VH-VL binders against q9c0h5r722to879. Designs and how they scored, part 17

Target 1, 158 residues: q9c0h5r722to879
Amino acid sequence: WSSESIKKPMIVTSDRHVKKEACELFKLIQMYMGDRRAKADPLHVALEVATKGWSVQGLRDELYIQLCRQTTENFRLESLARGWELMAICLAFFPPTPKFHSYLEGYIYRHMDPVNDTKGVAISTYAKYCYHKLQKAALTGAKKGLKKPNVEEIRHAK

## First folded at step 4 (VH-VL)

Design q12 (framework fv_anetumab)
Fold by ESMFold2-Fast, scan of step 4:
Structure q12 (fold): chain C 158 residues (1-158), chain A 119 residues (1-119), chain B 111 residues (1-111)
Amino acid sequence: as target 1 above (158 residues)
Amino acid sequence: QVELVQSGAEVKKPGESLKISCKGSGYSFTSYWIGWVRQAPGKGLEWMGIIYPGDSYTRYSPSFQGQVTISADKSISTAYLQWSSLKASDTAMYYCARHGSGYLYFDYWGQGTLVTVSS
Amino acid sequence: DIALTQPASVSGSPGQSITISCTGTSSDVGGYNYVSWYQQHPGKAPKLMIYEVSNRPSGVSNRFSGSKSGNTASLTISGLQAEDEADYYCSSYTSSGWLYVFGGGTKLTVL
């Protein structure tokens, strides 16, 4: 978990533009989680995050690793809950790549045990929901005909 | 080398249909959004809409919804902008442009297609 | 929604610095770091000069820089040269109806 901006992506990339987009994506994630000032409502910030990951396939794994970082050792309970909620939202629209799938699945699975629950946040419940969404996205994702996220779909995803 | 090549200038009469093209090369055509931007004579830039060629999902500005159709044929890496019935007010330069690695800016632009609609 | 606000014209002499402002609202320029700037010479297509507030594409001179404060983004051109004479447009993502908006454009004259 970090309250600061990042200077480079968490996943190594040679694409200069992808590096810069990853840094802006991190700011949007912090805005949704309440860790950075936002001038737009959370629903529309979530739409931006989901749209960025949907439209730029090369950012999908970076998006998920950033969410894993922001939900690890995060002691701000409302931020922690929003981070898991944003993961569920993103998983409604696109899976990670097959290479990253096993890592993300393992990360989510480890949090399904109720021992992970903190006062005020039922992490195990969020993780079970995300696990379900990940499996569904993996079965339906990467196929032609997946459409861009919209506000109504984001409301249903969370 | 990324390049967007647009079709040539058009001179049309009101009521006629028109379809102009934008061919991408030097990159994965299905991985980037293509946008259309209008510039009326002596005026500024107006965003018209976008398409994701990988699945043909489109989004239009409110000003152009119902006025034009944006489409793409990924087998020939070409995006299209189409009017069913042209009006004199459609006289403008039309640019296609690739949206960077997302939809948030235009990194490469076509040379433009001048459309003139007169009696 | 309403277009972003730019001054209609700005002028400078070779070697000077000039700044072009681009003012929006909290739903576009103020709310996001998705401001881009385009240069357009007469009869030519626009060229991306700055994206995401302050980033330069490969091949764009470091004389061009971008910044943002609140609802106002700025393009600064240092060491002004004759070839900089052009129209400049800002643009931003907007949260209103998933819309992309341009500024009205600024004509830069190099005296």
Scores: ipSAE 0.007, ipTM 0.499, lowest interface PAE 14.6, mean pLDDT 82

Design q13 (framework fv_pamlectabart)
Fold by ESMFold2-Fast, scan of step 4:
Structure q13 (fold): chain C 158 residues (1-158), chain A 119 residues (1-119), chain B 107 residues (1-107)
Amino acid sequence: as target 1 above (158 residues)
Amino acid sequence: EVQLVESGGGLVQPGGSLRLSCAASGFTFSTYWISWVRQAPGKGLVWVGEIYSSGSYTNYAPSLKDKFTISRDNAKNTLYLQMNSLRAEDTAVYYCARGGLWSRAFDIWGQGTLVTVSS
Amino acid sequence: EIVMTQSPATLSVSPGERATLSCKASQSVSSNVAWYQQKPGQAPRALIYGASTRATGIPARFSGSGSGTEFTLTISSLQSEDFAVYYCQQYNSYPLTFGAGTKLELK
């Protein structure tokens, strides 16, 4: 978890554009989670996050790694809950790459145990939902192709 | 006035190369996905590919990926389509259109530029 | 890839009548369908997006409907300038695909 901006992506890349997009993505994640002042309402912030991951395949793993970081040792309960919501939203539209799938699956699975629940935040419930969405997204992407994000579907993905 | 204007079309020999340009005006070019769409004489519309607003990412129709390259120069408000290894079936009017995967429709189209591949 | 199938290929109608054009997607495209009008020698013109929303400046006689895999463009009280080729397009999944078109011609 961090309350500050990032200066470089969590996944090493020499591409300047990818570095810039990853840093912008992190700011949007912080805005959705309430850790940074938002310029738009939460649904539209989530839409921009999902749209970046949908349209820029090279950012998908970076997006999920950033969400894992922001949901790890996060003691601001409202921020923690929003981070898991945003993960569920993104997983409704696209999975990570196959290379990253096992790591993300393991991360989510470890949080499905109720011992992870804190006062006020049912992390295990969010994790179970995210686990289901991850499996569905991976299957849909492999067989039917992925669906484009929109505001109405984001409302229903929470 | 919002407009897109294609140029660079013409007659080219089979196996040859050609670069098309699309000049944008009247809107903030650097914030939009832009696509190329082609139409063979008397036939329907076929999406060629698109380019992200900043220019770093492109998506192509799978059948065209290895012969066409889309690029853009946001400082000059210009889009490009580099076409290599041209064959007779590439004969078409090539349109640039404002939009892509994220856009709801191609709301602005250029007038098109004709590419004829013939000996 | 998602195949967009338009029917009929040609529709012969008279001015003042209603025209109904069909577009079917090979798999669900939600409401991410646009309709375009094209006249000979001209670029396509956007009519409808989001399956049912008219583009700016498009007359009320044009209406779109549908979701999932079945879509319809309806033109009520046809005018002489409406005789053209109409294309549907999905923008739900890569690659973007168009139907083969329906030609609206004078009976």
Scores: ipSAE 0.005, ipTM 0.505, lowest interface PAE 15.2, mean pLDDT 83

Design q14 (framework fv_acasunlimab_arm2)
Fold by ESMFold2-Fast, scan of step 4:
Order: structure tokens, then sequence, then C-alpha cells
Structure q14 (fold): chain C 158 residues (1-158), chain A 118 residues (1-118), chain B 110 residues (1-110)
């Protein structure tokens, strides 16, 4: 977990556009989680996060690893819960690449044990839901392609 | 179509217990903040408590220790177990579906009246 | 807890009038504010969420705005079917804290 800005992506890339978008994405994630001052309401911030991941395929793995970082050793209960919520929202619209799938699956699986639950946040319940969404997203992407994020679907992606 | 139907209300004596049920259809209850909101006769809306998607429960100070919220995901039912009832608990009890991203209640049941009187 | 102060507690207006209700939060709530209509003997119905977003199927005469701690709800041309009590509600708190309601505004037609 970090309250600071990032100056480079967590996944190394030579693409300047991806580097810039990764840094902006991290700020949006912090805004959604309540760790950075937001310029828009959380629903619109979530829409922007989901739309960036959907439209820029090179950002999808970066987005998920940033969410993994922000939900690791995060002792701010509201921020922690929002991070898992944002992961579920993104998984409703797109999976990570096949290369990153096993890492994300393992990360989510490790958090399905109730021992991970903190006072006020049932992480294991969020993780079980995210695990289900990850499997569905991977299957849907393989068969029919992915639908563009919209406000109504984000409200229902919990 | 989303529907919420409350049941279990009625007349009960002070100090006794009563359980309310909220039967949900058209959605998965575990993905929402299933909430209870009450309204005393002629008064405003008062939040009672909720069970959020993660399963943890939270209660208004006025009912904490006496009321318990639970859900049965397989039956799509949310419950409000009310113990040690007081006359000031007299109210119409609404079941409401809470949306995290908007921080609001998008669907409400019709309500069930609980009267606590001797 | 975040306290929601709603005003006025009641108002009386004529059909066709513009009606304005205000709601003040005891701290910033980042547009996590909704407005509900409750007709006599009925359950509340959400009209507005995210401070200014109109619920699907709700007439366009209903609107709302605001930010920070100060929020406003408006009926641009009051109709007879709009007699009701209106409530604001904040949902800024994610866990551990309540989603609190304003005291309500009873809207009556003269």
Amino acid sequence: as target 1 above (158 residues)
Amino acid sequence: EVQLVESGGGLVQPGRSLRLSCTASGFTVSTYWMSWVRQAPGKGLEWVGYIYSGGNTYYAASVKGRFTISRDDSKSIAYLQMNSLKTEDTAVYYCARGRYLSGSFDYWGQGTLVTVSS
Amino acid sequence: DIVMTQSPSSLSASVGDRVTITCQASQGISNYLAWYQQKPGKAPKRLIYAASTLQSGVPSRFSASGSGTDYTFTISSLQPEDIATYYCQQGYSYSGSPWTFGGGTKVEIK
C-alpha cells in the first residue's frame, strides 16, 4: 500500500503512452480508495478506471498489479474495502492477460481464507467474489469479447 | 424485476422478541448492503443497520446489542432479529437495498408495522 | 456520525411553483447524497443519487445540485402528485458508520 504518487509503472514498459497512463491510473485508484483528493465523485472515478483498462489493453495487467499493491498491508479500513470493490468492478469488464492470470488468481485465492478478515472488512468475501468474476471475465473474453464499461453496469458490479 | 417483501411484523409486548424477514428477488443479496430503516408513526426515517456485501453488520446506537441482522444467501432472505423490544421501537420497518458506489438505497420494500405495546 | 440538517421542515406552495429544499452535512460528503420522496402510507422512492443524477423513470421537473457540505433539491413546477415528504441521505461512510437521513421536508399544496 502507498499514499505516494508513482513516477513509473509497476510493470516495466518502453511505451511512453503506457507509462504516462499508468501513472494517471494510479492517481485515479488512490482517488477511488479515498487516499487522494478526488476531482469527481467515486462513481465517475470508477468509470474512468474501468474505461482506461478496457480501452488500453496494455494497461490491464498494470491496473491489476496496482490494485494488488494497494490492497496489500493496507490498514486503512475504508481504503482497503474500496480497493477490493474496484477490483471487482474492473473484473466485470475485462480480465488480465493470460500471462498475468495465474498471478492475479493466486493473489485473490490467498485472500479467500477468513484469517485475512480485519475488523470491519470481510476481505475473504470480497476475494471469493473477485475470484468468481475473474473466472467469468476470462471465459467471456475468450468466447464473445468484452463489453464497454458504463455507469449502470458499474453500479451492479459489486 | 427487483422486489423486496417484508414479513413478520405485528403486535408484541415490551421485553419480547420478534423476527422480520425480507424476501428479495431479481438480484443476488450478497452483493448489496441489505439494510433496515424504520419510521416511527409521524416521524422521519431512521437507519437501523445493515449487512454489507462482505457479511459484516453495523447497527445504530439505539439498537446495538438488541438487534441482529443476518442473511440467507441460498434463500435470498435478509433478517432482522429484534430482542428486548421497547415501546420506542414501534415503527414501520423497511428493508432497503444499499448501493456502495452511490451510497444510497435504490429499492425499498413496502414495510411491515411493528407495534410494541402492552 | 455525520449529521444531515435539512430545511425547511415543511413548506406550502401552489401548483406550478418552484420548490427548493436544502440539506447541509456536518462534514464533506463528496457528493454521496441522495434524495427520496415518500408519499403518505408508502415506502420511500429514490429520486436522485450522486448529488445530481436523476433516477431512471423520474420526471425531469425534479433536479438537484451541490457539493462539499451543501446540497439543494428542486421541483421546477410543482404538481398535485408531488405532495410528499422529501428526505436527503448521505452515504459517504463506507463501513462502520451509518448512512444518515435528514429530518425531512413536508411539501403541501395550498
Scores: ipSAE 0.000, ipTM 0.483, lowest interface PAE 15.0, mean pLDDT 82

Design q2 (framework fv_anetumab)
Fold by ESMFold2-Fast, scan of step 4:
Structure q2 (fold): chain C 158 residues (1-158), chain A 122 residues (1-122), chain B 111 residues (1-111)
Amino acid sequence: as target 1 above (158 residues)
Amino acid sequence: QVELVQSGAEVKKPGESLKISCKGSGYSFTSYWIGWVRQAPGKGLEWMGIIYPGDSDTRYSPSFQGQVTISADKSISTAYLQWSSLKASDTAMYYCARQYYSGRSWTPFDYWGQGTLVTVSS
Amino acid sequence: DIALTQPASVSGSPGQSITISCTGTSSDVGGYNYVSWYQQHPGKAPKLMIYEVSNRPSGVSNRFSGSKSGNTASLTISGLQAEDEADYYCSSYTSSSTPYVFGGGTKLTVL
């Protein structure tokens, strides 16, 4: 978990555009989680996050790693809940790459145990939901293709 | 053996309705998208839209939204492209093509029908 | 909706190598590894030659190769043969709501 900006992506890349987008993506994640001030409402911030991951293939794994970081050792209850909510939203629209799938699956699985629940936040419930969404996104992406993010779908995903 | 067989050539007058077909065989029809591609005489390829026959999820090119209707009947493994009122500018070769999945996203059109020539003239 | 940019024509002699470019934006060619190339002979349906930038379907000659740098994808045909004379179209994924955009096409003439 961090309240600071990042100066470089969490996944090493030589692509200048991806580096820039990864840093902007991190700010949007912090805005959705309430760790950074934003004028736009959370629903539209989530739409921008989902749209970036959906439209820029090279950002998908970076996005999920940033969410894993922001939900690790996060002691702000409202921020922690929003981070898991945003993960569920993103998983409604795109999976990570196959190379990253096992890592993300393991991360989510580890949080499905109720001992991870903190006062006010049922992490195990969020994790179970995200686990289901991850499996469904991987299957749907393989068979049907990926649907473009929109505000109505985001409202129903969280 | 995967095959897409399209209906025969059509000669129509402006204002007439038309429905052309594309029948798939040799694969699970409901597991693949069917797309429609237009090619006006001497011009390039234009994507019109696609349909997933398993649930009739349909997506159109903005240029063709409202101009044509794409549908499918999964019981006979057939996709359709339909006009309510033809125009002379609809004169073109129309191809159907199958899209398969490579695990993550939209894949190329891997098998194509032979084409249906539609001529609209008075 | 937006056509990818290809040269209108290219030409070569038998045995030479030619390259056809396909230029888009960061929202299509530059943003995804989902570029395909199609060959079309007069009066025939298009045939898939390359998919996912550089992969060949079974039965396509290894004389055909694909690559991408930034927003530009390229099709290279080595050891040019008379039967390669055709129109070539690139295509890219752009979004799930409008999945395909085609290039304007390139006419290859084998001299």
Scores: ipSAE 0.000, ipTM 0.475, lowest interface PAE 18.8, mean pLDDT 82

Design q3 (framework fv_tocilizumab)
Fold by ESMFold2-Fast, scan of step 4:
Structure q3 (fold): chain C 158 residues (1-158), chain A 121 residues (1-121), chain B 107 residues (1-107)
Amino acid sequence: as target 1 above (158 residues)
Amino acid sequence: QVQLQESGPGLVRPSQTLSLTCTVSGYSISSGYYWSWVRQPPGRGLEWIGYIYHSGSTTYNPSLKSRVTMLRDTSKNQFSLRLSSVTAADTAVYYCARGWTSGRYYPFDYWGQGSLVTVSS
Amino acid sequence: DIQMTQSPSSLSASVGDRVTITCRASQDISNYLNWYQQKPGKAPKLLIYAASSLQSGVPSRFSGSGSGTDFTFTISSLQPEDIATYYCQQYDSLPYTFGQGTKVEIK
């Protein structure tokens, strides 16, 4: 977990556009989680995150690794819950690449154990939901994604 | 203390546009929350019409199709409802209400007292 | 649209009685259900949110339970001021929908 901006993507890339988008994406993730001041409402921040990942295939793995980082050793309960919520939202629209699938699946699976729960956040419940979303997304959306993000679908993501 | 109060004409003719305003006190409508309209025909249940988020974005009940428009006036701390092409079926008590913004839409915790709008010639 | 059905449509009970109202959703809504109290001529008042969470300032005699499609609202000891119509409301999906209401009267 980090409260700072990133200067480089988590995943190495030579694409200048992807590098720039990755750094902007991290700021949006922090804004949604409440770790950075937002000028936009959370719903539209989530829409922008999902739309970037859906439209820029090269960002999908980067987006998921950034979410894994922000949900690791995060002791701010509200931020932690929002990070898992954002992961569930993104998994409604696109999976990670097949190469990254096993890592993300393992990360989520490890958090399905109730031992990960804190007094204020039922992490295992979020993780179980994300696990099922990931499996569904991988079956149907590997190249194109499942569907284009829209504000109504995001509002109803668990 | 947060308070909501509806205002607008109590009688609207068929085919005209129903216009109501909700005045909010005790909280700035641009600072948070979903600001909603809910109606109740006489002797019947409640129907959600739509909301405007504190940013200005709107979502409407599909059953009302393109007849609904919601606007906000942040200088007056008001949000409004416009319902076009009204018929007798639109006769109802109209409530404005505040919905929670804790990451997802939740319950309506504050309501106006309601304004009866009758659609009749 | 998700249909919300309440049972019974009306009931009469004595002061001090335990009153139970049920609400059924036409599809799984997890715990995304609220309960409101509406007195004649007044706006609805939120009592319970997220199926079982008591709203601040609401008496502890009111409670909710359930998940999925079947939900229960209980008044553990009915008081005269509890005479009202009670509505359930789902917020799992658009449009948000309400039950038809249960009218509670004192015998």
Scores: ipSAE 0.000, ipTM 0.470, lowest interface PAE 16.1, mean pLDDT 81

Design q4 (framework fv_tocilizumab)
Fold by ESMFold2-Fast, scan of step 4:
Structure q4 (fold): chain C 158 residues (1-158), chain A 121 residues (1-121), chain B 107 residues (1-107)
Amino acid sequence: as target 1 above (158 residues)
Amino acid sequence: QVQLQESGPGLVRPSQTLSLTCTVSGYSISSGYYWSWVRQPPGRGLEWIGYIYHSGSTTYNPSLKSRVTMLRDTSKNQFSLRLSSVTAADTAVYYCARLYGSGRYWAFDIWGQGSLVTVSS
Amino acid sequence: DIQMTQSPSSLSASVGDRVTITCRASQDISNYLNWYQQKPGKAPKLLIYAASSLQSGVPSRFSGSGSGTDFTFTISSLQPEDIATYYCQQYDSLPYTFGQGTKVEIK
């Protein structure tokens, strides 16, 4: 978990465009989670995050690892809940790459145990939902049926 | 109360960078909203270029993304558009606009008067 | 990107006539659609948001309806000051996209 900006992607990449997008994406994730002070509509920020991940295929694994970082050892209850919510939203539209799938699946699976629940945040419930969405997204992606993010689907994913 | 005004060169040579500034009065651009650019080629429809939020976060139309940069200058209460490698296809009236948003809707509710930029040799 | 198709591209009507413009989205956009008026030489002005909601200060003769893919914009009694081009715009997905416009002229 971090409240600071990043200056480089968490996953090493030689693509200059992906590097810039990764840093911008982190700011949007912090805005959605309430960790970066901004007067922004969360629904629209979620649309921006999902659209960037969908549009920039090279950014998808980076997006998921940033969400994993922001939901790890995060003791701000509202931020923690928003981070899991944003993961569920993104998984409604695209999976990570096959190479990253096992890591993300393991991360989510570890949080499905109710021992992870804290007062006010049912992490295990979010994780179970995300697990199901991950499996569905992986199947859909394999069939080339990835749907572009839109406001209605994001409202439904909440 | 809130007003937007475009400024910048009206003539740009092909291959150069188009630069425009929007001056906002009546509201601090660092306090909220998405500050946007929309263009309109002569006799054609409207095309959204992108926006910059009060935090400095930017989102650009994928069709223009490789050529667009938006910046804000909070001390002057301005935001700017740079469009590189211009061609005759970039000849248009350029509008700055405020994107208003809530959980109910997002719309361009306040617009500048527009600035015609002609790309020619 | 979501494509917005307006029809007709232009129309000519008399003062007092009912004017109807249609807008079709290439995919379901629910009610996430705005309508703008652009008078000659002026910037666009927001008239209708969320498909059917009238913007503050806009005359009640303007209305919008529809959901999903098919939308209608209506001027119940055309006035001389309504000579303009009208644009629909979706905000369901990024990038935001506009229709090509419908030019409304007086006969």
Scores: ipSAE 0.164, ipTM 0.753, lowest interface PAE 5.6, mean pLDDT 87

Design q5 (framework fv_pamlectabart)
Fold by ESMFold2-Fast, scan of step 4:
Formats: structure tokens, sequence, C-alpha cells
Structure q5 (fold): chain C 158 residues (1-158), chain A 121 residues (1-121), chain B 107 residues (1-107)
């Protein structure tokens, strides 16, 4: 978990566009989680995050690893809950690459144990939901293209 | 000073097309969701649709989505409304309005002065 | 869609009086309601958002209240510049919807 900006992507890339988008994406994630000032409501910030990951295929793995970082050792309960919620939203629209799938699946699986629950946040419940979304997204992405994010679907993905 | 200035309105024949513009100044245009709202003469306000900060997502009133298209050019600080297959019922003043945070949604904190579109033969 | 019903359609009052305007939603909109003032030939001006929060620069005589489905805009000690049409709007659910307006006119 970090309250600071990032200077470089968490996944190494030589693509200048992806590097810039990764740094902007991290700010949007912090805005959704309440760790950074936002000029848009959370629903619309979530739409921007989901649309960016959907549109920029090279950004998808970076998006998920940023969410894993922001949900690791995060002691701000509202921020922690929002981070898991945003992961569920993104998984409704696109999976990570096959290479990153196993890492993300393992990360989510480890959090499905109720011992991860805090007094204010049922992490295991969020993780179970994310696990099902991940499997569904991976299957859909392998067979056919994925739907573009929209506000109505984001409301229901929470 | 936040300003939104609409232009492009005028008299158009039924079945015609028209493109409206909204020029923004005094704020970081690329950070805000913007809506189009119309008002028929002597009638109330009707939401047309909205576009996100990046221009990658739009939402429309269900009755208007096949007819109107919203787009934006963040480099030019300009919002657009493309109107096709215009009918008499589309006669209205068209406003652009800036979305501002209110809890979990937007309300409209600043409005342009509007541009009148008259659809008549 | 959520229908916003404003009443009365027209309210005739004198300066110095109190005006109370009603807005009812066909289903719950939480507190996601805004009020706008519109004078003839002018763009709407934001007055209230979140049902009860005054927008920047709005005089204290304007106050909003309500939640769920019933909302009220109150204008205390009415001034001559307050004679206008007032619209309520829900921004809880798509499509965004406005009431038909309440015209506040000089008695």
Amino acid sequence: as target 1 above (158 residues)
Amino acid sequence: EVQLVESGGGLVQPGGSLRLSCAASGFTFSSYWISWVRQAPGKGLVWVGEINSEGSSTNYAPSLKDKFTISRDNAKNTLYLQMNSLRAEDTAVYYCARGYLSGSRYYFDYWGQGTLVTVSS
Amino acid sequence: EIVMTQSPATLSVSPGERATLSCKASQSVSSNVAWYQQKPGQAPRALIYGASTRATGIPARFSGSGSGTEFTLTISSLQSEDFAVYYCQQYNSYPLTFGAGTKLELK
C-alpha cells in the first residue's frame, strides 16, 4: 500500500505510452480508494479506470498488480474495501494476460480465508467474488471479445 | 473564472443535421464530466447525455441515443453535440453543463448560456 | 426512469414572505437531489446539491431538506430577485431527470 505517486510502472515496459498511462492509472486508483483528492465521484473514477484498462491492452496486468499492491498491508479500512471493490469492477470487463492470470488467481485465493477479515471489512467475501469474476472474465476473453465498460454495468459489478 | 460558451445553433429543416460546440475556459476541462441539457421553449429541462473526462465513454437519455452523439477535444477545450435526423420536437435551447462531485454522483455546478436550435420548415 | 414531480406549478408570493417548494421522486434517490434557479432568458443557476448543501455563492435564505423521495426548497424572506422558475433534479440513477419546475411569481 502507498499514499505516494509512482514514478515508473510496477511491470517493466519499454512502451512510453504505457509508462505514462500506468502512472496516471495509479493516481486514479488512489482517487477511487480515497487516498488521493478526486475531482469526480467514485463511480465515474471507476469507469475511467475500467475504460483505460479495457482500451489499453498493455495496461491490464499493470492495473491488476497496482490493485494487489494497494490491497496489501493496507490498514485504512475504507481504502482497503474500495480497492477490492475496484478489482471486482475491472474483472467484470477484462482479465489479465494468461501469463499474469496465475499470479492474480493465487493472490485472490490467499485472501479467501476468513482469517483475512478485519473488524470493518469482510475481505474474504470480496476475494471470493473477485475469484468468480476472474474465472468468468478469463473464459469469456478466450472465446470472444469483451464488452466496453459502461456506468450501469459498473453499478452492478460492485 | 469558469466559463462554458455554446455555439452552432440556428434554424434547420426537419430531417437535417447540426453540430453544436461548447468552448470551456477557466478550469481543467480534461478533468470533468460534461453534459448536454436541452429546454424546449416554455418547457422544462431535459438531460440529453454526458461524456467522461477522457472522451472514451458516453451515456445518453434512452430516447436520444440513436440520434445524438457527444464527443470532446481536450486539446481544444471543446465539447460537441452531433444532432442527426432533427424533428420539430428537437427545437430547444441546448446547454452544456459541468458535472461536479456530490457524494457518489454529479450535479451541474456551471452552465453555459445556451444556443437555440429551431427545427422548422 | 425516475419521475420528479414538483408542486405547486405556480406559487404567488410577496417580498418578505417565505416560499416552500416541493419535489417528489417516484422512487428513492437517497440525497442525490439538486435545485436550480432559472430567470427568463438565462441559464439555470445551481442553488442546492446533496438535497441540503448550498452551492457556492448562494445566499443563506435558500435552504434544502429531504431524503429518499420527498424534498423541499425553502426561500426565507423572499427578495425581488428570487422570482424565477425553480427545478429539482435527481442525479442518483440514469437517465438523469428534472422536475417540470415551479414558477415563483409576484403576488
Scores: ipSAE 0.000, ipTM 0.469, lowest interface PAE 19.3, mean pLDDT 82

Design q6 (framework fv_pamlectabart)
Fold by ESMFold2-Fast, scan of step 4:
Structure q6 (fold): chain C 158 residues (1-158), chain A 121 residues (1-121), chain B 107 residues (1-107)
Amino acid sequence: as target 1 above (158 residues)
Amino acid sequence: EVQLVESGGGLVQPGGSLRLSCAASGFTFSSYWISWVRQAPGKGLVWVGEINSEGSSTNYAPSLKDKFTISRDNAKNTLYLQMNSLRAEDTAVYYCARVRYSSSWYPFDYWGQGTLVTVSS
Amino acid sequence: EIVMTQSPATLSVSPGERATLSCKASQSVSSNVAWYQQKPGQAPRALIYGASTRATGIPARFSGSGSGTEFTLTISSLQSEDFAVYYCQQYNSYPLTFGAGTKLELK
């Protein structure tokens, strides 16, 4: 977990567009989680995050690793809950690449044990939901994504 | 600690107007959508409407949209409900309720204690 | 508007017993249903959302199930503090609508 900006993507890339989008994405993730001031409402911040991952295929693994970082050793309970929520939202629209799938699957699985629950945040419940979403998304949307994000889908279950 | 405190309720005559306030504390008010929900004495809950985090968009129950207006002042951490052309049927406890965003769910997680509005001569 | 119908209107039970409360939607609401508990003179308290997910701090004896048009709230072993009115709510479509409530009372 970090409260500061990043200057480089967490996954090394030579693509200029991906580098720029990765840094902007991290700020949006912090805004959604409440760790950075936002001027847009939370649903529109989530929409922008999901739309970036939908539109820029090269950004999808970066997005998921940034969410893993922000949900690791995060002692701000509201931020932690929103980070898992945002992971679930993104998994409704696109999976990570097959190369990153095993890492993300292992990360989520590790959190499915109720021992990970803190007072006020049921991490195991979020993790179980994300695990299901990941398997479903990987089955049908690995290359092209499942569908284009929109506010209504983000607000409610698909 | 998250708190929502409604005020401004009271006795008003039919045809009158009233403005309710909801003072928020213990969370970043400007990051949340907030709803108004009312409950007539001894009756169930009825959704009145909602406002987005910025105050730029509102949604209302169709039967109430021409009579009620929701607004907010994020600098003052305060939500408002302007009620016009009040009738006896508008007698109720009015609650403000915070909306929690989720990929699949849009529940109310925190509610104020409510403020009673009585429309009677 | 979607009409939410709760049954029974009143349920009389003893502590330690199982209570099952029903909620029916006039058209499909997917799993976008929440349950609230309200005690006399108090504001509603969130219990369940997404038909089956417990809200923060809610005891494991409360469980929700259902999808589409039929939903159930179950309290597996009633405690004295559970006697209250319970409301279901759909948030699938505007306007948001609530059921009329089920009053859980001591036998």
Scores: ipSAE 0.000, ipTM 0.470, lowest interface PAE 16.9, mean pLDDT 82

Design q7 (framework fv_zagotenemab)
Fold by ESMFold2-Fast, scan of step 4:
Structure q7 (fold): chain C 158 residues (1-158), chain A 119 residues (1-119), chain B 112 residues (1-112)
Amino acid sequence: as target 1 above (158 residues)
Amino acid sequence: EVQLVQSGAEVKKPGESLKISCKGSGYSFTSYWIEWVRQMPGKGLEWMGEIYPGSSDTKYEKNFKGQVTISADKSISTAYLQWSSLKASDTAMYYCARHYLGSRYFDYWGQGTLVTVSS
Amino acid sequence: EIVLTQSPGTLSLSPGERATLSCRSSQSLVHSSGNTYLHWYQQKPGQAPRLLIYKVSNRASGIPDRFSGSGSGTDFTLTISRLEPEDFAVYYCMQGTHYPYTFGGGTKVEIK
């Protein structure tokens, strides 16, 4: 977990546009989680995160690794809960690449055990929901393609 | 039935370009990675790289990166392995295979394309 | 790069005998998901490889029950309980846990 901004993406890329978008994406994630000041309400911040991942395919794995980082050793309970919530929202619209699928699956799977629960946050419940969403998104993206994020579906995915 | 059908044998001279193909049928082509595996005469199997046709994302083994190009055309369910300039050391049997998202094993294989490069 | 060492290089056996093939990895093949991505393939002369066993011990579709896989961590075994004439082939192990994917050098099971 980090309260600071990032200077470069967590996943190495040669694409200048993806590098810039990855740094902006990290700020949006922090805004949704309450770790950075935001002008927009959380629902619209989540829409911007989901829309960036949906629109920029090269950004999807970066988005998920950033969420994994922000949900690791995060002792701010509200921030931790929102990080898992945002993961569930993003998984409603797009999976990671097949390259990254096993890493993300393993990360989520490890958190499904109730031993991961804190007094204020049922991490295992979020992880179980995210695991289900990951499998569904991978299957749907492979078969039919992915649908564009919208505010009503984000509200439902929470 | 699931099939991967590869293009026919090739006999080439050093310096020539070549593009071989692997056509999938009987399954959702965009739902599986396509793997490329080399087998030099009398030797074992070497993983070269892979492509996910749905996104065109590729991964290469370091010794093949820059030596070959892997691509796919999802509209005709076909993956390609391409050389800009062949060398005698490229003489080998080339196999394609598929792997399901997250499985990390190759369940169906093409019949192979023999590439012979000699002066 | 994960190195897979197969032994022996060649097994000379008669039909009806048991074949035991070893595959050892330079590092643990347990993935963060809890899965162990160690697989076995069979290749007959002039043919493409065929999946036999996936994730250590699971038989692929259509594979006879005389083929079994076992092992954990870094040490894996393929067993053919009673060799049939069609089983004389080269057998390769492969790991999918770590990038890049790697194959063992193969064990040739040949008829005496």
Scores: ipSAE 0.000, ipTM 0.478, lowest interface PAE 17.6, mean pLDDT 83

